# VH-VL binders against Peroxisomal protein 2, part 6

Target 1, 213 residues: Peroxisomal protein 2, of Schizosaccharomyces pombe (o74758)
Amino acid sequence: MTHNTMLQRFNGLLEPTHLYIVSVVAYSACNRPDKISGIAKEAMEHVGPSIYPKLREALVKSSPLVGFPRTINSLREMTTNIPPPFPDEFARAADADIDTGKRGKIYFEKTYGKVTQRVLRSMQSSSLDLANIALDYAYGKVLSFNEVVSPLETSLMIIAALVPQDVNPQLRGHLKGALNHGATKEQVMSARNIALEISKECGIQFKGDIETL

## First folded at step 1 (VH-VL)

Design r2 (framework fv_recaticimab)
Fold by ESMFold2-Fast, scan of step 1:
Structure r2 (fold): chain C 213 residues (1-213), chain A 118 residues (1-118), chain B 112 residues (1-112)
Amino acid sequence: as target 1 above (213 residues)
Amino acid sequence: QVQLVQSGAEVKKPGASVKVSCKASGYTFTDYYMHWVRQAPGQGLEWMGYINPNSGDTKYHQNFKDRVTMTRDTSISTAYMELSRLRSDDTAVYYCAREGWYDYFDYWGQGTTVTVSS
Amino acid sequence: DIVMSQSPSSLSASVGDRVTITCKSSQSVLYSSNNKNYLAWYQQKPGKSPKLLIYWASTRESGVPDRFSGSGSGTDFTLTISSLQPEDFATYYCQQYYSTPTFGQGTKLEIK
């Protein structure tokens, strides 16, 4: 039988807040912004209006991985069809006195642990500018900001963003990295499997097997 | 399905060079580091070094860095390991092995036997 | 380099037996910041390449039967086969990846 809600479809795999974060980001990564407002509406009905800023933040945090065009379209779909329950705020204004480059480096090192220097060198060998942009912007300004969504929630979001893109080396790093940020093996595998099912629904064709923990 | 297919057995004289190939399929070749590990007859496994197939950057074990060169050709998804100035104690099976994100090896080639004899 | 020592060097066993193989590292392979043991186990059958069984000391590789289990932390590690099958007669190697990769000398599991 067909299930109508995300909660029914993915019953018991993740607690509701995590399921909705994974779901909106996975559909966004699949370029299916048309799915976002329905999920956000369901999320607010089951979790309450406090879920709204978390979904918006998860989409924002996915932007270095998913890209601005898909992220803008997903956010526009959500905000146009589901009125925000409170005024939007520039949450990252809280970073005014924070060394975000250092915060990003700490976050990156926690994610990759012992292999941090090898991962960094691999990026630097391909492009020094890309490596610096990734650390200063993606990790520093965006991913390491934890005032709205936790490091665990951020890790699940990253998995959801990477699965549809068929990028196994990065996916493997972030499956392992999610454990370093407090996710359980079950949470990691559930996020991966939910994103994989959404990817298949959206017609994503994979070159081979998707990385697993 | 991930596969690593290596070139055939080689017999070389002392002082010669040998170049072993490892052709990858079933994944994006540039996404995973490729390591080389050898095994002398009746002995254990010995790590030789790696190549990052994306950048071409290499790291060699101290025991081999004077004589080993690792390269790759991304157009044919193939990694190479060349060992020069061969000695009789270089007689071994040479394996290529894929690293995912850490230095443990999830897929291995079938091995290439290199025999160095006069 | 971190030195890996395996014991025993060889053992004889019968189908259905519980088999344990030990591996010791000359220094800890536990990274305190992520609480992970950088230790893997491989199986090698005669004339074939090694096959990954276990990584992070206790995580079973996909497709590896659940009779294989890894345990231990720091410097002392164990590979256990709970009920030996005919296809399990092979040489087993531990490997650390805390620093430059090094392998144990192997434990040859022979049919009794």
Scores: ipSAE 0.000, ipTM 0.450, lowest interface PAE 12.1, mean pLDDT 89

Design r3 (framework fv_recaticimab)
Fold by ESMFold2-Fast, scan of step 1:
Structure r3 (fold): chain C 213 residues (1-213), chain A 120 residues (1-120), chain B 112 residues (1-112)
Amino acid sequence: as target 1 above (213 residues)
Amino acid sequence: QVQLVQSGAEVKKPGASVKVSCKASGYTFTGYYMHWVRQAPGQGLEWMGYINPNSGGTKYHQNFKDRVTMTRDTSISTAYMELSRLRSDDTAVYYCARDFWSGYEYFDYWGQGTTVTVSS
Amino acid sequence: DIVMSQSPSSLSASVGDRVTITCKSSQSVLYSSDNKNYLAWYQQKPGKSPKLLIYWASTRESGVPDRFSGSGSGTDFTLTISSLQPEDFATYYCQQYYSYPTFGQGTKLEIK
């Protein structure tokens, strides 16, 4: 075979579970759902079938950033071409009894640290409703749920979702925010670089240099 | 408001180990890397390494990698730097310093310094 | 490591003088992605911790008097004190943070 595995291609940059999370989300953000099933198959062969729900969850968590259409198409390719090793479940069922808005605010504050109020006011100045939706839905319902994919893994996933979209102001905040969620500088730069190489492969055109730490 | 308070002066014999503490207050301890920088008498500043207090992840300068261990205790917002197999040329003031925010390694707050004297 | 070289090693001056200290890096500390110079300046008084004066080569830290200014780009940087005050007699260090931190050897500013 002439085709490198994701592990061979990005040798040593991230632990295998983190590499596969970053890879599926980056391809999804590039609108390459056709790549998802091959990566998921490799992930299960290397890590074991327990990786499958984590990849599904990472794609779900990327949806506020990537958009529902690309996320649905990526999940469809994964589930259609690779039979799930475990039945799908409503992972957020317990959220019915949780104040997810409060959970999201705590997560947001941890992400942005001392600049939290400035970021919040900036979003509010753009649209009060969008700021509310971002905090209550994106952060509260989706990103702050950490039972399947950890806060560290979520941070790497966010980087993978943002790099292909050429959105440096948001990327800058989340590169720094990943450190606040337990990532090392090396993990952050590796996730960014993996997503950048995938973006280049997928033909993404960038306006300028991509943000770094 | 932001304060870094270090442990007191130490006198050690060659071959011993020293463990210096740095207690942070006035900010979110896990939000900033904690670095260690030393200064020998009459000399300049030498960077030793850092710890990410959130993950416990560390990076050490190659000159210290075989002898230094950096740890933290998030429950008391305290970072530690342990240097083993001390030599006379390890006599220095050891500083902890907070990087700016999230991995930009300029230091906006410094501890008061801990003098470590290594003599026989 | 990126090597930082300061000149002069020591400088004698009088209150009211304009003082310039130079810092050179062995490679560029200008980063193309954000167009920032990853260069800081510190003041250290005898028996005290270093104090941040300037970051991003030219941004003055909060509470630092406006007589302190930083300039330069790439590999060549200067710290200027426009009207020296008695409390300014100290050792000054430049530091790069483009890679893992390294400091210049220091410039001791002494009373003439």
Scores: ipSAE 0.000, ipTM 0.433, lowest interface PAE 16.6, mean pLDDT 88

Design r4 (framework fv_recaticimab)
Fold by ESMFold2-Fast, scan of step 1:
Structure r4 (fold): chain C 213 residues (1-213), chain A 119 residues (1-119), chain B 112 residues (1-112)
Amino acid sequence: as target 1 above (213 residues)
Amino acid sequence: QVQLVQSGAEVKKPGASVKVSCKASGYTFTSYYMHWVRQAPGQGLEWMGYINPSGGSTKYHQNFKDRVTMTRDTSISTAYMELSRLRSDDTAVYYCARDLEYGDYFDYWGQGTTVTVSS
Amino acid sequence: DIVMSQSPSSLSASVGDRVTITCKSSQSVLYSSNNKNYLAWYQQKPGKSPKLLIYWASTRESGVPDRFSGSGSGTDFTLTISSLQPEDFATYYCQQYYSTPTFGQGTKLEIK
């Protein structure tokens, strides 16, 4: 038997809001924007219209990991096929008086824990500019912004973005990092397993086993 | 009940290789890293490396990296540690040990495999 | 590698005694971002594998008697056995996991 809804398909693995965030981002990372509008419609019917800005924000936050083209296409499919229940707002205007570079550094250190300096030095040895962009823009302006989706929700989103890309070294860091942001082991493994199942549906082939906790 | 059961004692000549097995039961084999730690007679514990049974990724201590290989077979929940080019000072009890999610400390250990290297 | 030094190397005690074993790391094993000390203690009896007693410097493993306690932070740690029992005569090891795991040389606890 087949299931038509994401909630039926992955019943009990995550709370509905978390399930929809993980699902939307996983399909986007698989370059399946055609799946996004159906998930958003189901999410609004089950959770309510307030989930719509969260799904939009989760896709925006995935952009440093997934890339702008896939993110743009996923957002386009969502907004074109499902009219937003209320107008979009520039949520990051809230950052006007915030030191986002410092916020990003704190978020990065919390995520990687004791290996923070090793990860940073590895990036710096490859490119000083990439390290700066990662800390100031990806972590500072994008990932550490918590007004719409929480750090826990952001961690689950990151897992969903990384699984389809077959990048085990980064995935390992973020599986453990999600625990540091308040996720339970069960939530982390559920997000990973949902993203893996979606990846298999989308025809992603992995070179080896996918990282686990 | 979590158990780690290791293969039996080995006696080897200098220059030979030894392969020790560690069979896990009572938990999901791929959910925990497997580490190898050795102990020379009358000496302390020395960490050799780990394998992530899920992805197969390994990390070896620099003292062993040129002659240790860690592998696993998920179909039988078994981890392996092979040490080559054996020297007399490799005589030790070799343990497998399961780590925990937050760090490289070990809640369950195998019973140990005695490896004796003599000419 | 972080070097772990235990003292004393051996200790003789009687049942009912309070015993303390110390462990010093060559650099801090306190991670400031999560405020955790990456330090564990193990008990090893002759011919047997080590058994985890304490992790995160002071958290007792399930099933370990409350007479065992860990304390300290940064570079200086102690394992205390408040009222020694016959089954406690063993060798005790500290271990850091802040970086590549390293163990102390062990403290052998013997009957007087």
Scores: ipSAE 0.000, ipTM 0.446, lowest interface PAE 15.7, mean pLDDT 89

Design r5 (framework fv_recaticimab)
Fold by ESMFold2-Fast, scan of step 1:
Parts: sequence; C-alpha cells; structure tokens
Structure r5 (fold): chain C 213 residues (1-213), chain A 120 residues (1-120), chain B 112 residues (1-112)
Amino acid sequence: as target 1 above (213 residues)
Amino acid sequence: QVQLVQSGAEVKKPGASVKVSCKASGYTFTGYYMHWVRQAPGQGLEWMGYINPNSGGTKYHQNFKDRVTMTRDTSISTAYMELSRLRSDDTAVYYCARESYSSGWEFDYWGQGTTVTVSS
Amino acid sequence: DIVMSQSPSSLSASVGDRVTITCKSSQSVLYDSNNENYLAWYQQKPGKSPKLLIYWASTRESGVPDRFSGSGSGTDFTLTISSLQPEDFATYYCQQYYDTWTFGQGTKLEIK
C-alpha cells in the first residue's frame, strides 16, 4: 500500500524545492520530527541529493522561531535515518570577515520596507534587549545568511515556521515581507496554506482565524 | 463577521476628558493593530494614533501626543482611546479602525463612530 | 507629514457618467524595492463610517464593484467610476500609508 507523496498531496501549489522546504519546517514547528526523514527521502528522490543541504539549512534557519529543542530533534531524525549525500560543513564560516549585524539590519529593512522604523520602534517598546538580540542574532547571524537557501526560500520557511505556532501578528508581517524578498502572492498563499494543512493534520488548535494576504 | 462596536455619544465641557471604547469581534483581537481616526463636522479624516493589542505598544500623532492615551483589555477584546484637556475644536466623530497588517497598512474595517461634542 | 491633496473638492454627475477623482501626495508613496504604492481610497456616505474601496493604488477590496478602479504611481493617483450608480453618491478620500497615515481632504460626489 502506498500513501500520497507530499508532491501529490500539494501538487501545483509550489515548485518541488519550495514545497519540501515548507513541509519539513512546518512539521518541525508542529513537533513532529518523526515526519522529517520520510519527506527528506522523497525530496532527494524527486529533486536530487542537492536538496538535502537546503532542507538542513532551512531547519537551522527556523531555530530562532521554532526553538532549539524541536530543531535539534528534527535534524537528528533527518541525519540518523537518511545518510547525508555530502559531508556537513560550517557554511557560516564564510561570515568570518562579514559585519553580520549590518547584514541583518539590511535584511530586516528589506523585509519590512518603508514600515521598518515603525516595526523596530514597536519591538523596542516591548524590550530593547530582545529587539537587539532579534536583529543581531536572528536576522544578523541566521536569517540573512543566504549562501545555502535564498531570501525567497527563507521567507517561505519563515511562513512555515510561524503558521503552526498561532502567532498572527508576526505571521502578518512575514507574509508581506516575503513579497519584498521576491515571492509572488501565489507562492506566499501556497506556503501559508500548506503549513496550515500540515498544522491541522498534526492536531494544532488555533485560537482564531489564521492571517492571510 | 468582523465587527467593531464603539461606545455611545458623549457631551463634555472644555477641560474634561473623554474615553471611547471599541469592542472587536469576529477575528483574533491581538492579531491586528487598532487605529483611531477622528472627523470634525464637515471636515476630513485625521489620524490620531494606534495600539498593538498584543504588546500594548502605542504610537501617537504629534498633534495628540500630549493629550491622548490608548489602551486595551485583551480579556474582552476592547480598545480604548482617552483624550484629555478637551477643547471645542475636539468636537468630532471618533472612529476605531483595524489595520490590515501589523507592519502598517490600510484600514479594512471601521467602527460605527462615537460622536464627542465639547461645548461650554 | 505627507500632505494629500484631492481635486476636485466637489463634483456633480448623473447616473451612468464616468467620474474621475484625483489625489496628489507631497512626496512619492512608491517603495521601489517592492514596487508598491502605499495608497488607498475610501468611500464615506453621510452619517456612516468610511469603507475601504482600493488599496495598493489599484487593488480592489473584496466585494467592491469592478466599476471602481484606481490608477497612478508615485505622487499622482486617480480613482475612476466607469458608470456611476445611485449608491455611489458619497465623499471619497485618498490615504497614504507610506509614512504614518494621512488623508486627502475629500471629494464630494453630488447628484446633478
């Protein structure tokens, strides 16, 4: 007996690489690490072995949003059950001579566009330390690094990480932010809808309506 | 489905304060910034400020910054706008309006308005 | 503040007419990085709240009839009603949300 593949289940909503990135991150955010290896195996069979580092990087980039424990468990399931086709590497070693704080601010500005100062001041009004940690660590060191996955792919990953967590204010900003990083409205809505369907499968209870474009 | 229902009309003397409420229903209250806009009789629309109902963070227009306070109560999905030291030129209809996105966007739903009359 | 100027301040028209309302901003409301104009149009009938008609200069809000269209970019914007209906007699406001929020002074559309 065979079950529908992720590609068959969500046919036509996203191109395969984007679908697999969204899928592994959504399941990880749902605390379903047991789903990761099957999706990674399917992704490698359909796209080729080059997708493996992208899925690993997408999970790594989700860690400021999903949290280290869920991310570690998802990566462990993937690595233990699917032999890596290429040696793992410290890709962020490329940052040795880079001002990552400046890179993060540029990425943040591109995400929020002309409302950047409004979003920044709102974060700072809640906590100056958390706002600076978010900019220097989450955006600077993690999310703005684009050598393995593109800014567009990163935006779709962020949507997949936020939907299962029932955090509409943050999701709203990143739905529009994805457009600023080159995603189409169709890609944004597809990533949101795929993550929502996965969330429902995983038994996530939402307090109200999920944000949309 | 989405509704914003405001408190009733107020008549105030110069120097008094007024507090207008806006009760939200049909959506996740903490998911959307709430703005306040006023309209003097026969005049256009004037933006006053907003509140983020999730954090309680606020931003006020310079013209109102020294007299306005915006708050919310998440347990009853209600936003409040208090304007102090009222003058006759504060006579207006006061609206709450929902911002489409937390990053700053157009206003997709509006309350019915609260008429505030300031007279001696 | 970005100042929004509308013209005309009022205009008289008959049912079936094509109506054009203009809005000008004191500085560009186009953000080049996302190629979006941070400009909206609202309709307000006497004694009622404003109703969103158009956002991003040309995107119609759900439920708004297709006779309403928005155009323009940067500093100059137009709202067009292709075939005026009786329910369209109202005051129309443009709004920028590029840098905070400011409204035009309004255009009152009156029956001839």
Scores: ipSAE 0.000, ipTM 0.453, lowest interface PAE 11.7, mean pLDDT 88

Design r6 (framework fv_recaticimab)
Fold by ESMFold2-Fast, scan of step 1:
Structure r6 (fold): chain C 213 residues (1-213), chain A 120 residues (1-120), chain B 112 residues (1-112)
Amino acid sequence: as target 1 above (213 residues)
Amino acid sequence: QVQLVQSGAEVKKPGASVKVSCKASGYTFTDYYMHWVRQAPGQGLEWMGYINPNSGDTKYHQNFKDRVTMTRDTSISTAYMELSRLRSDDTAVYYCARGDYEYYYGMDVWGQGTTVTVSS
Amino acid sequence: DIVMSQSPSSLSASVGDRVTITCKSSQSVLYSSDNKNYLAWYQQKPGKSPKLLIYWASTRESGVPDRFSGSGSGTDFTLTISSLQPEDFATYYCQQYYSYPTFGQGTKLEIK
């Protein structure tokens, strides 16, 4: 079972690039960094070396959701065991002239649509500092940067990061949000279901049913 | 009737500070960002920064961040812009302007402007 | 900062003329997620505050006459006045709001 390819296990659910993004992020969120290098190797064999920077970026973009320790360990397993095909770049240097806080707010508003003000006020009432960190850092600096991983790919990555954490209120927003960023219902449900199967394989215990569209 | 009304003209010496007020009426003050834009005589428009009146959060342009402070008083629907350590090249008309809270978009309502003259 | 460049710096025209003003940004102001160009056009008459004419590059602000139209995408934008009226003689500014707001240097529309 563990020796089957990701493509064989989840055939037809997502196109290969999206499948590999969802897979590495879901395993990272499950604290299974030991799975990352095998998936990256398979991805390069089936998609080509251009997938490598996208997998690295997807893991980086997951860090506000998954946390730095799990993200660092997953990136270390990938880069240590699979030689990078290209030198790494500080891609976010492109943000030098960009108001990333504004970009993050636009991204956040597109994600939540009609419920944006409710979500924002809820965060602010809980903690002004956390609300500012979420908008300026998570959305502004990290999630709204789209030079390497697209908004659609970012949305699928977010679903993969949230499913293993059993956080239905946030997952609900991002399932709907993925549609707002161009994902189809089928892509959203596939990303959710792949992440759920990976979570079950990793022994994640859920309080109840996992949110759906 | 949506309106922004600014305080009157100021004449200051170099090194002084100036505080311009902008009183909003005809809409919910906390629903829109308040921007500050200046215009030197015979020159174009220069954005200085904004304040979110709901949270008090501010963003200043790099050129002004060491000298500008933007505040608001929600009880009287008034925004303030204070510029310190004034130089002769700060002589300009200073405008407040309303921007969308949900998305930053074009500034749809402007104050009448406050002329600030800095002369030795 | 994103630099905004307008051309021409000034032009002379007669009532009834079609007038075109151009604006170029140093970086794209098209946000791919909503497919909107974060660009506005303003009119300013001497001694008066600026007035918003167009936002999202082509959406006309409420109350603005139909003769004003905006077009373009990414880095190249145009403001067109289809049949110039006496009250249209003013300075026109483009402004991006994709990042920290920056304005073009202005185009002064003068009576021929």
Scores: ipSAE 0.000, ipTM 0.446, lowest interface PAE 15.4, mean pLDDT 88

Design r7 (framework fv_recaticimab)
Fold by ESMFold2-Fast, scan of step 1:
Structure r7 (fold): chain C 213 residues (1-213), chain A 118 residues (1-118), chain B 112 residues (1-112)
Amino acid sequence: as target 1 above (213 residues)
Amino acid sequence: QVQLVQSGAEVKKPGASVKVSCKASGYTFTSYYMHWVRQAPGQGLEWMGYINPSGGSTKYHQNFKDRVTMTRDTSISTAYMELSRLRSDDTAVYYCARDEYDWGFDYWGQGTTVTVSS
Amino acid sequence: DIVMSQSPSSLSASVGDRVTITCKSSQSVLYSSDNKNYLAWYQQKPGKSPKLLIYWASTRESGVPDRFSGSGSGTDFTLTISSLQPEDFATYYCQQYYSYPTFGQGTKLEIK
């Protein structure tokens, strides 16, 4: 083919909605916002306009992992070149009656399972403030909000955000964590491998082998 | 087939340093943490610390923090444990052990005997 | 550190006997969210490295004979060998991995 779509490139690895979520977040994590509008356009053509708010939400949810500057540039690229098919809404207004700190702790605990106390203590021993910010704001306000993208979709997004950053200890936790949120081994490995191929395309050089299940 | 093969026995004088190696094969070396555990003659098992071979990050038990250094060489799939300022009570068998993340230590090296005597 | 205590320090038994070894932790190693105990048992023969027998307090490692069983929860754990074989005479160690690893002092199982 003269035009290689994401769907053709990664045929059969993930269902289309998951593939597009993984793809936009991986390119954002690689600081390649210029790739995002083309993927969003392809996604809308193949899945329908309802995928647009899911891609926007996946990028928003990636911000604690990827960082605000890369996330802002990726969202700006998407919205400037592909006008939103629906008005933007403050989706997290749904949290008005929710204890988001408690929800974040439950989500974190489900993600890390048996190693939850070890991970928590490690963060607390380094900085109590960072540990509290991570649990109450990153996990509580951002990652555990599931009204637009599911916990499974969030897990695949997190894998896509971490692979390009070459952070194997965190990646290992989230590969296993994705299984805890209902992903299959095949979905987890596909998300990891898609993000790895995108990382290589973007020139990311890894210090060693990338973590696997 | 997973194997951890350690370097041979060492005899050292008090105040010297010893560096024990552990060569891994049969798996992806960077995918598992490597722990070091020692055992003095007739005594139990004592955890010393670990290294993540991927990034090289380490965690040492407080008793060894000031004298132990754990390193690795990913090109030859080998982990190292160096213990300095040796005392006679450092006489022990030193083991490397692979951390199966959720299950404890599933594979162990054969052990390296270190004898510290005047 | 979580302190692990084993009892007895040594035990004499005959082939075919049922043997029990106990292990106590200074604090709970039960993780309430997954309801799993982060407790392992190892076997060590003279001049050899330890071998993993049981993890999660009661799950047998692949290849370990079914005469070995683990039980207990929280702070109190037991390793049972239902019918001793000659190859089972060894020293046994419990280990917690709820936090940084700590081992019990060992139980030496000797021929009567």
Scores: ipSAE 0.000, ipTM 0.437, lowest interface PAE 15.7, mean pLDDT 88

Design r8 (framework fv_recaticimab)
Fold by ESMFold2-Fast, scan of step 1:
Structure r8 (fold): chain C 213 residues (1-213), chain A 121 residues (1-121), chain B 112 residues (1-112)
Amino acid sequence: as target 1 above (213 residues)
Amino acid sequence: QVQLVQSGAEVKKPGASVKVSCKASGYTFTGYYMHWVRQAPGQGLEWMGYINPNSGGTKYHQNFKDRVTMTRDTSISTAYMELSRLRSDDTAVYYCAREYYGSGSYDFDYWGQGTTVTVSS
Amino acid sequence: DIVMSQSPSSLSASVGDRVTITCKSSQSVLYDSNNENYLAWYQQKPGKSPKLLIYWASTRESGVPDRFSGSGSGTDFTLTISSLQPEDFATYYCQQYYDTWTFGQGTKLEIK
């Protein structure tokens, strides 16, 4: 009798650290915080305690995409049900001396590559303030911070956050963007497929086909 | 002045390994992917793979994935490409090339001078 | 893999000639969200590293003379040199970067 672990369920699709990052963020995006602690416990047992800060950070980094309420609930479930192996630190403390707007712009440009100006103009045409908030806060303060979760891991996290939300235009950009941050085509498709299976489990209804690479 | 300076020519016997270096200067090393491309004598360009110097993440072409290892040392802004189990048909000039990210990402805007690797005897 | 095919494999031309080199991809390299083609052209002189000439199928790299132009979309692309100069004798390569990176086999431009 074996339990249904995330490793068993998604055998060979991603290395364990990436699998657990994708899994916790996908469930959080589905508003299933009740799933987070079990996955985090499995992650710690299989990878070791160093995975804990990475899962916490991945959930934090998902907040501009998933929203603060779902992110708060997922983090609370994780920290309440699994004793943290290390005290939490303000990881972004060093940002006080960093031009985070420039860091965000570099990350955004790397993500979108040749289409950077088109994506930016599209957002600006709908709302100048939204474009500014996206670049300065979402990308600058949150997504471009790479001390705990790498750009590659961040890209996989973003895919996991977007798949359950049925937002194909944004998903398409981030599937392509993940390659620019060092992900392989196989890693990108695995993150997308894992998040899709989790979305189906959680009862997410999609309007049409989900984007693919 | 963006420069990519590669290590010198190598002569290797079949079955040996070779490690080529590419030292970057004039830009933020961790901000740009580094690709490796080879060219056999009188032949065209063949993409081998890349490394993201920030994360250490790599992607290798199927033809090389079981023999190539790409690494970097951020303290000296240097990328490395190691090819093992060399055969005579690995004789080529090996180039490092930078992927431009800004408003024109994915193409290779700067190239190293090339390292000639000869596999003989 | 996206296969890139160039034509001709070689051609001979004289200074002042108009030269056209073609490149065909096995599948579209057009990204539909921005309507841009992920296609570049490189020039390689004997004994030298390749040099970027054109990206996005038609955008000239800084410092590249305006006699070089790129055109095409989807699967069919051309590089044109409007009035060939002595320094233009080289091998030219197209490259797609839509799905990984693959190069055409090259077109060698030789003195007639």
Scores: ipSAE 0.000, ipTM 0.421, lowest interface PAE 16.8, mean pLDDT 88

Design r9 (framework fv_recaticimab)
Fold by ESMFold2-Fast, scan of step 1:
Structure r9 (fold): chain C 213 residues (1-213), chain A 118 residues (1-118), chain B 112 residues (1-112)
Amino acid sequence: as target 1 above (213 residues)
Amino acid sequence: QVQLVQSGAEVKKPGASVKVSCKASGYTFTDYYMHWVRQAPGQGLEWMGYINPNSGDTKYHQNFKDRVTMTRDTSISTAYMELSRLRSDDTAVYYCATDYWEGYFDLWGQGTTVTVSS
Amino acid sequence: DIVMSQSPSSLSASVGDRVTITCKSSQSVLYSSNNKNYLAWYQQKPGKSPKLLIYWASTRESGVPDRFSGSGSGTDFTLTISSLQPEDFATYYCQQYYSTPTFGQGTKLEIK
């Protein structure tokens, strides 16, 4: 009869497509792959089958932040427990003639705005290799690819990936960065609050207050 | 009746934009994807993209990605396809068509002829 | 994109003839997990919109005469009209929906 859907639980905080993107990524970041298939099924019932590739892409895009093991387990739960409506496509084949390193740098600069050099210098001071991997792989090949999931949706996904990890310095940058990619303050705070509520449900313990805008 | 009714024929100059409408009736507008397919005179069918009327999410073919915008208004069950920076080779009949999840098109509009001439 | 190739580009036949049109895809459109071929056939008469005839390679759309049949799997597909009627003069298109939708170039059927 009465059931608690994600849409009912977080009613009015985000439009449904954004809610489902934030939800699957937050549970994945909490290492709760068992939650993914139920949410994907609900998303398909409410939004339609086009949501499935978006949820798969959002999980893929979370992998540099969440890590491959949790991402693999979440994708496996999604694809094994509910039949995919469409065969998977190698969407990043579109990048064959693209300088993804340059695209990643532009995306990174748009995200951080006037503090770009400060953030880059900080990473480079700790490790030149990690800074280059972050720009060339995470931003270049993964996060700046927007053919399936938009920059706005990507920003909400990043917030959902970071909140459960208790990493306030990075979260702060991406809350502000989401505004630079077209998110409203309300969308940013909703994504943060949904991910925080999911984190608490999953037993994540935070060292202190979670960043806000 | 279950049908798609498109807006009337358009004549445009090169460089202009055209916006074609497609009004759905007789089914739940948000349950079916709305695709746009064009056909140049004497040529075959060319897929341009789709919109999910429920979410507003779009997917455009690479050939149209920088010039096409697909939108919808759920309050009047109408989908729109706007093509900008028109060229003479954009002269075609533009069709809207529905698919229920799988990508084959069971319902088609009557077509809108767009002529681009100087 | 998956490329769809139809043959022949045109053919002429008499009323009562059996006609076969072929369609080949550049890669398989058979999805092994559900054992479905993501292949459709359409009929288009001059000045009209396309009409769905066949989906899932062999399933006939409601209201389509049983003289129309589809067959094939993977990359090779055929549309057969068992006993051609005058109203069957049209152009026929195959379409894959395994990935981003693509159409064959069309086969124009002319009745002698």
Scores: ipSAE 0.000, ipTM 0.417, lowest interface PAE 21.2, mean pLDDT 89

